# Ledger of designs, part 2: VH-VL binders against Mediator of RNA polymerase II transcription subunit 20 (mdt-20)

Target 1, 198 residues: Mediator of RNA polymerase II transcription subunit 20 (mdt-20), of Caenorhabditis briggsae (q61a42)
Amino acid sequence: MGVSWVFEAEQTAKSVERILEGIGAELMGQFQVDVIPYNPATPSTDYATNIVMHHSKCPQSTFSICPKTDFRVSPKAVCDRGFDLILGKLAGGLVIDNAGKIEINGNEYNIHSDWTVRVGTATQGTTVKGVVVEVEYDPTVIIVQCREMMAEFIKQVFNKYHETQPEIFKITEKPERYSTLDTMWQYLQIAAKLRKKT

## First folded at step 11 (VH-VL; from i4 with heavy chain G104S)

Design j2
Fold by OpenDDE, fold request of step 13:
Structure j2 (fold): chain C 198 residues (1-198), chain A 120 residues (1-120), chain B 107 residues (1-107)
Amino acid sequence: as target 1 above (198 residues)
Amino acid sequence: EVQLVQSGAEVKKPGATVKISCKVSGYTFTDYYMNWVQQAPGKGLEWMGWVDPRDGETDVAEKFQGRVTITADTSTDTAYMELSSLRSEDTAVYYCARDLYYWSDYFDYWGQGTTVTVSS
Amino acid sequence: DIQMTQSPSSLSASVGDRVTITCKASQSISSYVDWYQQKPGKAPKLLIYAASSLQSGVPSRFSGSGSGTDFTFTISSLQPEDIATYYCQQSYDTPYTFGGGTKVEIK
């Protein structure tokens, strides 16, 4: 568990994988992330969509976020996988929006044991929406300890994408603990945008 | 009160470029996408593209690829749509319209529209 | 691209009548359909979002229903101020596309 930097790549997944292989990355396996919107049974402007997410890194966890303007003010929770089963019973019932579901599937690589890179293709139904890359620095969960190094790493390996620094990297000034929920927020943001792309 | 106020009517020659503005007020500019919609005289609505004011990223309909540029200026809370190589077929009313970030893609507020006339 | 086929293109009804407009999507789009009202010389106005949700401030005589490919917009009791062109829109995927519109007139 470390600090993750997630971004959309304007390349094919294979192209990104070639880059990783070129620098000696080792294929470790596959990963999956899903982003699923749940709506109230009776939607209104007063109630926002609740986003439920999963990450193969945390197979026993369900991430729930009701996105607001800022992550800090967004209701959010980490629950077990059983949480999905009771969503329909909460707050008068939530309805799953499978049509709006974004799923990211791809490969996970390890570089020098300190870096984990995940490259996946995002899909909505049968439509490819884009490519997503997650760069995780494993040795620390403190952003201020690794954000510069991560930026340099991304710059060296992925060139221009070092400019896609997550908001949390910018605003964090103190040595606060980075959590998986922070990673999921990044995925949520990216998925939401990818859904709107042609 | 949420308001989207667009720039005034434009008359252009074929081959020229037009740039329309959409200034917003009554809400945080960066909390919504800004879309542009074209409506030819007596015709329906056609989506042109959107801009994310947060980072300036855009998506443009294929029909307008290469000719349209959508931008956002967060310092003035203004979105812009620039259409180049104007043709007579570009004669239309153009609307800006906002939509939400998270799986809420309805256009809840619209500008008043800007008439663009392309004639020789 | 997703096509939205709207019907009818025009209709004339009396005050108090029930008016129904339909929109068919070329593929399943769940509930990602919005309905707009456009009065002459004015910008479109959102009436219904997510197929059946009434926009704040919109009279309750307006409603929407449907899911998948078939959607319906209804005015339960047509009023004189409802003279306008109505449009459906899919917001499932870009490019966003609109129906052809329905011009509603009063007899």
Scores: ipSAE 0.871, ipTM 0.935, lowest interface PAE 0.6, mean pLDDT 94
Fold by OpenDDE, look of step 11:
Structure j2 (fold): chain C 198 residues (1-198), chain A 120 residues (1-120), chain B 107 residues (1-107)
Amino acid sequence: as target 1 above (198 residues)
Amino acid sequence: EVQLVQSGAEVKKPGATVKISCKVSGYTFTDYYMNWVQQAPGKGLEWMGWVDPRDGETDVAEKFQGRVTITADTSTDTAYMELSSLRSEDTAVYYCARDLYYWSDYFDYWGQGTTVTVSS
Amino acid sequence: DIQMTQSPSSLSASVGDRVTITCKASQSISSYVDWYQQKPGKAPKLLIYAASSLQSGVPSRFSGSGSGTDFTFTISSLQPEDIATYYCQQSYDTPYTFGGGTKVEIK
């Protein structure tokens, strides 16, 4: 598990894959991310939708985030997959919103052993909403140790997308440990925006 | 108290450009998307587009693509809607309206509206 | 684009009457429907969100129901101050689209 930089690409998934192949990326397999909103049985303006997410890299984990203004103040948890089975039975009476579900499916590549790049197509139902790219640097879990290098990598490989630095990269100044939950937050934000795009 | 205050009425000639402002108060500007909605006289509501004040990203309805520019100024907590190449059909009241991030997409607060009249 | 077909376009009822407005979506949109009230010369006001949730401060005589493609807005007892045009809106996908509106008048 390393530090990840997730962004929306304007190119097609295939176009991105060609770029990766051009720089010697090796196809490792497929990946999947889902972003599923759960609403209280009685929706309220006082309570945000709880977002439940999964990542194929962590098949035994369920990520839960109740997004607020800032990631740090957002209630969040990493649970086992069994959590999915009890969400509807929790005191809050959460109701799954499958209609609002965003799913990202695509390919995973390895570059020079240290880099993993995932390229997927985001869909809502049968509607394509966009292309999402995740760039992971495995050697470290400390953002401040690798964020400049990651920016440079993205600049070289994906050009303008180096300007789309994740918020967590900007606000982290201490050697805090990066976690998969930080990656899922990025997916959450991207998915939320993709859902609102024509 | 949440308030969305729009700029005053505009009278323009065909082919001109109009820029409407929507200044917000009573909440954090960057915590909501800002939407713009058009309403022609005696007609219904039509969504024009939104802006994300955090990064300035926008999405605009196809009908208005190429003519509409939506922006946000976080230093002044103000959203803008610029409509160019005005035509008589653009005569309408224009509203700004906020909606939340993260699957909460209802317009809970609206500006008072700005009347734009396009006439030769 | 998702079409919202709203009916009726207008209605007249007496004070105290039950008023019902319907909206039909061109495709399933779960509960992503909002209802707005617009009085003459004023901006729309949110009454119902997520098909059935009452906005804070809105009188309880207003309600919404439905899921999928068929949605209903109800005023249980029409009051004089309820004279307005009401709109449904889908917020399932962009472009967001509104119903044609229902003008509600009092006899």
Scores: ipSAE 0.773, ipTM 0.904, lowest interface PAE 0.8, mean pLDDT 93
Fold by OpenDDE, fold request of step 13:
Structure j2 (fold): chain C 198 residues (1-198), chain A 120 residues (1-120), chain B 107 residues (1-107)
Amino acid sequence: as target 1 above (198 residues)
Amino acid sequence: EVQLVQSGAEVKKPGATVKISCKVSGYTFTDYYMNWVQQAPGKGLEWMGWVDPRDGETDVAEKFQGRVTITADTSTDTAYMELSSLRSEDTAVYYCARDLYYWSDYFDYWGQGTTVTVSS
Amino acid sequence: DIQMTQSPSSLSASVGDRVTITCKASQSISSYVDWYQQKPGKAPKLLIYAASSLQSGVPSRFSGSGSGTDFTFTISSLQPEDIATYYCQQSYDTPYTFGGGTKVEIK
């Protein structure tokens, strides 16, 4: 597990895959991410939508985030997969919103043993919403040690997307440990935006 | 108090361009999407598009693609909607309206509207 | 695009009457429906979001219900200040679309 940079690609998934293959990336398998909103059984202003997410990299984990304006102030937790089974029983019952669910399916590649790139197509139901790319640098979990290098890598591979770093990359100045939850936050934001795109 | 204050009424000739502003106050500009909605006289509401003030990304309805440019200036907390190649059918009141980022796309606050009249 | 069919287009009722407006979506949109009130010369005002959630500061006589394709907006007891045009909106997918509106008048 390393530091991940997630972004929406303007290209098709196949196009991105061709780029990766062109630079010698090795196909390792498939990956999946889902972003599922849960709403209170009794809607109120007191309870915000809870976003439940999964990543195939962590098949035994469920990521729960109640998004606020900032990641740092957003209630969040990493739970075991069994958490999904009890969500409906928590806080008077959370109701799954499958209609609002975003699912990302695609392929995972390794590059030079230090990089993992995941390319997936995001869908809402049967509607394609976009393409999402996750670039993971495996050797470190410290953002300040790799964020510039990651930007350069993305630039070299894609010649775009490197201009705007994820928010967590911009605000982190200390050598804090990056976690998968930080990656899921990026996915959440991207999924939320993709849902709003025609 | 949350406020969305739009620029004043505009009178334009066909083929001209109009740019409407929506200045916000009472909240963090970058915490919400800004939408634009058109309402022709005596008619209903029609969504035109949104802008994400964080990165300037936009999505515009097909009907307005090619003629509408939505922008956001975070230094002045102002969103803009520019409509070019104006036609008589563009005569309408235009509203800015904010919505949240995360699966909460209701328009909870609106500007007061800007009347645009297109006439020869 | 998702079409929102709103009915009726207009209605007249007496003060104190129960008023019901319906909105039908062309496809299932879960609870992604909002209701707005617009008075002449004014911007729309959010009354109900997420099909049934009452916006803060909105009188309790306003309510919404429904899920999937069929949605209902209700004024339990019509007041003189409720004279306006009401709109439903789907926020399930872009482009966001509105119903045709319902003009509510008092007899």
Scores: ipSAE 0.872, ipTM 0.934, lowest interface PAE 0.6, mean pLDDT 95
Fold by OpenDDE, look of step 12:
Structure j2 (fold): chain C 198 residues (1-198), chain A 120 residues (1-120), chain B 107 residues (1-107)
Amino acid sequence: as target 1 above (198 residues)
Amino acid sequence: EVQLVQSGAEVKKPGATVKISCKVSGYTFTDYYMNWVQQAPGKGLEWMGWVDPRDGETDVAEKFQGRVTITADTSTDTAYMELSSLRSEDTAVYYCARDLYYWSDYFDYWGQGTTVTVSS
Amino acid sequence: DIQMTQSPSSLSASVGDRVTITCKASQSISSYVDWYQQKPGKAPKLLIYAASSLQSGVPSRFSGSGSGTDFTFTISSLQPEDIATYYCQQSYDTPYTFGGGTKVEIK
């Protein structure tokens, strides 16, 4: 796992895949991300929606985020798979919202061994909501070491989306360790927006 | 206190363009989506679209696509709705309404409304 | 698009009466339903969000229930100041859609 840049593509998944194939990308397999809202059994302003997420590249992990405006102030945790089973036991209880669930399914590509690109279609139920692309640079987990390289990669391959740089890329100046939670936060934000799009 | 203050009433001819503003105060403008809702005289509410003030991204209802432009100015904490090629059917009260991010969205605060009259 | 069928379109009741308004969604939308009150010449006011959550400052006589496709809005004891048109709204998916409204009057 490295540093990831996630964005919504305003084109079909196949179109994106053709771009990747054109630059020598190799299909490695499939991936899946789900974003599931859990609501309090008794809705209240005191308890916000908790978002539970999974990424197929971390099959033994459950990501939990109670989103605030800033990731840093958002309650968050990485838990074992099965964490969902205890959510109902939390204060006030939490209820899964399957109707609001966003699922992203697609293909995973490798480029020049150092790059992993995931292209998935986001759905809510049976409705297609959009296409999501994750570009991962595997050799490092330090943003400041790869930020410029990633920006250049996006500019060359996905020029239209060069301006979609994640906030963490902009604010990080120290060699801090990038974590999967940072990737999941990007997915959360994108999924939330996709849910609100026609 | 949260406030959404809209611009004043407009009278336009068919084919003209109207631009309505919604200035917010009492909260961080970029923390909420801004929606626009149309209400024809004596009729119900119809969602027109939203703007994300953070990046200017919009979604517009099909009915208004091609005629409506929704924008946000973060320097003035003001959202705008521009409706072109006005028709008599566009005569209505237009509201701005803020909306939460993520999965717990609702229109908790509304502007006072702007009356637009389209007549020959 | 998701259709919201609201019933009744109008009702007249006495002060103190229990008032019930229903809203049916054309598909399952979980609890993504909000209820608004609109008085003549005024903007809509949020009363209930997420099907059953009471907005801050709203009297407890207002309540909402339901999930999936069937939703109910209730005024436990109608007051004179409750004369208004009430709307349900789904916020499950765009385009957001409203019910047709229910005009509530006092006898």
Scores: ipSAE 0.563, ipTM 0.849, lowest interface PAE 1.3, mean pLDDT 93

Design j2
Fold by ESMFold2, look of step 12:
Structure j2 (fold): chain C 198 residues (1-198), chain A 120 residues (1-120), chain B 107 residues (1-107)
Amino acid sequence: as target 1 above (198 residues)
Amino acid sequence: EVQLVQSGAEVKKPGATVKISCKVSGYTFTDYYMNWVQQAPGKGLEWMGWVDPRDGETDVAEKFQGRVTITADTSTDTAYMELSSLRSEDTAVYYCARDLYYWSDYFDYWGQGTTVTVSS
Amino acid sequence: DIQMTQSPSSLSASVGDRVTITCKASQSISSYVDWYQQKPGKAPKLLIYAASSLQSGVPSRFSGSGSGTDFTFTISSLQPEDIATYYCQQSYDTPYTFGGGTKVEIK
């Protein structure tokens, strides 16, 4: 995947989809992201929850992050799909928290080939927690090449959210290549916040 | 040593506003949510809302919506809860309490409490 | 809103007795239950989180169990310093809600 900007929308998923259709977006299909907490067998304040995630656009991958202060210091890994089956079998294994899972399901749109926009509804169990939008610029993984253009796109299309820049966009020195884990970090942050909202 | 130190007791008249501070030390203020909890005399505990010091976002229980403003000031490592249009039933002890991020929503440290008395 | 029904509302026991307090949630909340101790004039103190995990520095005579809707808090051998009111709290979804409390006294 390219460079993504993920944010929570205050509008309904349908309202966001109407905005996209109004600027000529073409519906390309459905997408899903899930955010699943796994806990050490002996939970304590000394160990953070391990978050296992999947994105339907990366069907062969399982993403794992143990979130800390920020992305750079958080232990993280990308594994083959099915890694989840191994987690409980390891010494000091992890216990899945299905009740805490956040699922984001929705539609994917394309705008002029270069832009992909995903609009999804986040749920915990049967409870709707909010609407999540991912704006992806596909042609590059080098943030400095697209940062200003993505900010302008968000401003023009969504207005309210142009100040929701991901933290990686704010780094100005020695920019690293953007990876799918950077996108998953954004989903993790939003999911963690959404589950705390009524 | 983690500490949450609240401002002192307040006596207010009905219709007034109270603003309680909660100053933290011994940890990084922006690593935890800050919550506020009300306890009326002889009653149980009631959650009022939280603020995320990282971005100032809040959530407030329905009972308190429209009257409560919860804020965080990262330059002073201080959270605030402001309750307006005070009524006699707002007489209570108010606590700040932190909870962790990332599915760890328990209140591991609490302030000492601030007594607010609302009387005519 | 998720309601937490705590029982008993009060109890009296002798030093050394086993004390059991229960909470029932109005819906399934997995293990998102925490237990607090509150002494008169003091702030609540976290004892148990995630239904069964003992907070650092809490004596091992305190324990918790349960998942789903039914939760139990136990003091294996009541001590004089355990005289307090105990609260359960669900942390599954906001608004976070507390049980009504259980006042524990010595006979």
Scores: ipSAE 0.714, ipTM 0.863, lowest interface PAE 1.0, mean pLDDT 89
Fold by ESMFold2, fold request of step 13:
Structure j2 (fold): chain C 198 residues (1-198), chain A 120 residues (1-120), chain B 107 residues (1-107)
Amino acid sequence: as target 1 above (198 residues)
Amino acid sequence: EVQLVQSGAEVKKPGATVKISCKVSGYTFTDYYMNWVQQAPGKGLEWMGWVDPRDGETDVAEKFQGRVTITADTSTDTAYMELSSLRSEDTAVYYCARDLYYWSDYFDYWGQGTTVTVSS
Amino acid sequence: DIQMTQSPSSLSASVGDRVTITCKASQSISSYVDWYQQKPGKAPKLLIYAASSLQSGVPSRFSGSGSGTDFTFTISSLQPEDIATYYCQQSYDTPYTFGGGTKVEIK
């Protein structure tokens, strides 16, 4: 995966999709992201919530983050597919919170060969919580090479949301590699916020 | 020591506006949501809304929509709740209370409360 | 909105008695229930979070249980300082809602 900018949209998923189709985007298929809290079995101030996530575009990976102040200090790992199926067989240190799960389901579009845009609806249980958009620039994994262009793309396409720049975009000053975990951190932050909205 | 210190008691007439402050200390203001809770005399607790100090986003309970503005000022580590068009039934104690960002929505620390009296 | 129905509205018990308060949610909320103690003239104080987790510094005579829609709060041996009103609260979805409260008094 390339560099991604994930944001919450105020419009319906269908309205966002019409915008994309209006600029010539091609529907490429469906995508899904889930964000699943796991909690310690024993009450403790020393254990953090572990958030286990999947992105359908990385079908062989399970992403795990224990979120702290920011991404850099948060314990995190990329694990093989099925890691969450194994959790019940390891010592019973973590318990899945299915009721707290946020699922994001939607459609993926391509714009020219370089841009992928994913538009999904977030739900908790049966409740719709909002619309999530992921804009991915595939040709590079170096943020400083594409940051300004991605902001311009979002501004020109949506005339909105270009001010929602992800923190990693703001703090990266050198040509560091962007990873899929950086994308999943963005999904985690949005899911955490959406579950608190009426 | 975590502290949430609220502004003092207010006496108002119907139709007026009140703005209550909640100044925090002993923790990083932007690591927690700030909530506001109303308690009418002899009654239970009612959630009014929250503000996210990181970006100023809010969510307000339907009962208070259009009359309540909740804000956060990260330069002074202070949250505010402003209630307009006051009515007699707004006579209550108002609390600020914090919760976390990640599936931990319990209110572990509360302000001391601010009494607002609305009388003719 | 998720309604929390708390019972009883009041109770009177002797020092040393086991006290039980119940709270029922209008829909399944997993373990997203917290319990607060409010003494007269004071702010609420968190006792139990996530249905059964004891908050730091809270005496072990306080406990909580339940999942889904039915939740129970227990004081195993009532003490004079436990005179207060107790509230359950769901924290699953906004608007966060509280039970009606249970006033606990000493006989």
Scores: ipSAE 0.740, ipTM 0.873, lowest interface PAE 1.0, mean pLDDT 89
Fold by ESMFold2, look of step 11:
Structure j2 (fold): chain C 198 residues (1-198), chain A 120 residues (1-120), chain B 107 residues (1-107)
Amino acid sequence: as target 1 above (198 residues)
Amino acid sequence: EVQLVQSGAEVKKPGATVKISCKVSGYTFTDYYMNWVQQAPGKGLEWMGWVDPRDGETDVAEKFQGRVTITADTSTDTAYMELSSLRSEDTAVYYCARDLYYWSDYFDYWGQGTTVTVSS
Amino acid sequence: DIQMTQSPSSLSASVGDRVTITCKASQSISSYVDWYQQKPGKAPKLLIYAASSLQSGVPSRFSGSGSGTDFTFTISSLQPEDIATYYCQQSYDTPYTFGGGTKVEIK
């Protein structure tokens, strides 16, 4: 995957999709992201939660983050599929929290060949928590090469979200390589916030 | 040592506004949400809302929407709750309480409480 | 909103007695239940989080159990300093909601 900018939308998923259709976006299919907490089977003095995530566009990967103050200091890994099976089988291992899972389901669009936009609805259990939009610039993983162009794209297409820049866009003065874990960190932050909203 | 220290007791007339402060120490203010909880005399606890000190975003329970403003000031490590158009039933003790991000929404530390009395 | 029905509303027991307080959620909330102690004139204090996890510094006579809709809080041997009102709270979904409280007194 390329460089992504993920944000929460105030509009309905259908309203966002109408915006995309109005600028000539082509529907490519569906996507899914899930954000799943895993907890220690035995509580400790300092409790550590592991957040396990999947993105349907990376079907062979399992993403694991133990979130701390920020992405840089948070323990994290990309693992092959099947990592989930190992977590529950280790002695003193982690227990899946299916009730706390956030699922994001929706549609993927292509715009001008280089842009992929994903529009999804986030749910916890049967409760709708909000709408999530991912804007991906496909051709590069070097943030400085696309940062200004992505901000302008979001300004022109969505307007009110162009100032929701991911932190990774703000902290580098040198070319820095973007990874899929940077995208998943954005999904984690949004999911954590959405579950707290009424 | 984690501490949440609230402003002192207030006596107000109906229709007035009260603003309660909650100054924190012993931890990084932006690592936790700040919540506000109301307890009317002889009654149980009622959640009012939270603020995220990182970005100032807030959520307010429907009962209090329109009358409550919850804010955070990261330059002073202080959260605020402002309740407007006070009524006699707003006479209560108000607590600040923190919860951690990332599925850890329990309130591990509380302020000492601020008594607000609304009387004519 | 998720309703938390706590019982009993009050109880009286002797020092050394086992005390049990229950909380029932109006929907399944997994283990997203926390228990607080509030002594007269004081702020609430967290005792149990995630249904069964003991908060640091809390005596082991306090325990919690349950998952789904039915939750139990237990004091294995009541002590004089345990006179307080106890509250359950669900933290699964906002608005966060508390049980009505259980006032514990010594006979």
Scores: ipSAE 0.760, ipTM 0.880, lowest interface PAE 0.9, mean pLDDT 89
Fold by ESMFold2, fold request of step 13:
Structure j2 (fold): chain C 198 residues (1-198), chain A 120 residues (1-120), chain B 107 residues (1-107)
Amino acid sequence: as target 1 above (198 residues)
Amino acid sequence: EVQLVQSGAEVKKPGATVKISCKVSGYTFTDYYMNWVQQAPGKGLEWMGWVDPRDGETDVAEKFQGRVTITADTSTDTAYMELSSLRSEDTAVYYCARDLYYWSDYFDYWGQGTTVTVSS
Amino acid sequence: DIQMTQSPSSLSASVGDRVTITCKASQSISSYVDWYQQKPGKAPKLLIYAASSLQSGVPSRFSGSGSGTDFTFTISSLQPEDIATYYCQQSYDTPYTFGGGTKVEIK
């Protein structure tokens, strides 16, 4: 429920996990995120694909974003768990694109109680697309209170990736309250990019 | 009106480098990926790679790895493709083509093409 | 890499004829197939995206169908201005790959 910084890692998931274990991280269990495109049944140039997402740490929520220029202007919603059932049965509206789904599966670690790190492998169909890391600072939802500390944490632990700062972290206006949709936007951006890589 | 305007035809010697530009207008350059496609004389189309103008990240097809550099200049709304160590088999028409970010990878607009001839 | 096998490589038909072009993918790619028209000396032009969706401004005589591995492109009534080479392309995974093309001529 804290502030998260999600990035693509160059190392294998196992290599990242070894780094975390080496600094004393405790394995807390598994996590899953999926990123699923839904397309209008009637072609339109007027609106983008609707992206439906789930995060295993929010099992009662379905996240929907129609991505545009940036997060703040993108239509978005957090819906109840039943939203998926409605979309699957909506005739003439939206059609699920299972083949375009990006699924991120992996392990969750805790470091010094305040830090949660999730390491997952992203796949599309049977193809591995990359490794995704989510670093969460649990004690706050106010970005300016933790963004510099999170960058230093990432730099110290991984020796890189601190330059991958999410756009939401570049906002200087405060107090700004971080929400789970901000995390899902980061997963959306990474999934969209990973599927285009060879 | 969306337009992708490429630089003019070039004649090069083997071992040289060519850099082709693709200047865009009629849309926001940073809202779309830019791709490059090669078409050898009398042949089909072959994808070379893309650049994301928002952050400069690229992906390049294995065939062109090490010889192709694809870039974007957001101050001039221009994408570039540079092909080094030219060979006679690089004689082709080169196209820029844009696609969208989110699962819409079809090429809806293309440049007019740039002919590169590699000869001794 | 996903291979796209397009057939026929060439065809001739009369004005008003129904023309059918096929593409077969080397693996399932759902509906991630696009169709392009290329006239001599010109850049390709997108006609169909997502297997069956007609691009804006494209005449309705052009259509596409298929899912999985087998895809069909159809011109319902061939017109003189449709003389061109047509390409399918998979957009499911990089490297993006094109079919070998089909040259369409008028008898």
Scores: ipSAE 0.754, ipTM 0.878, lowest interface PAE 1.0, mean pLDDT 89

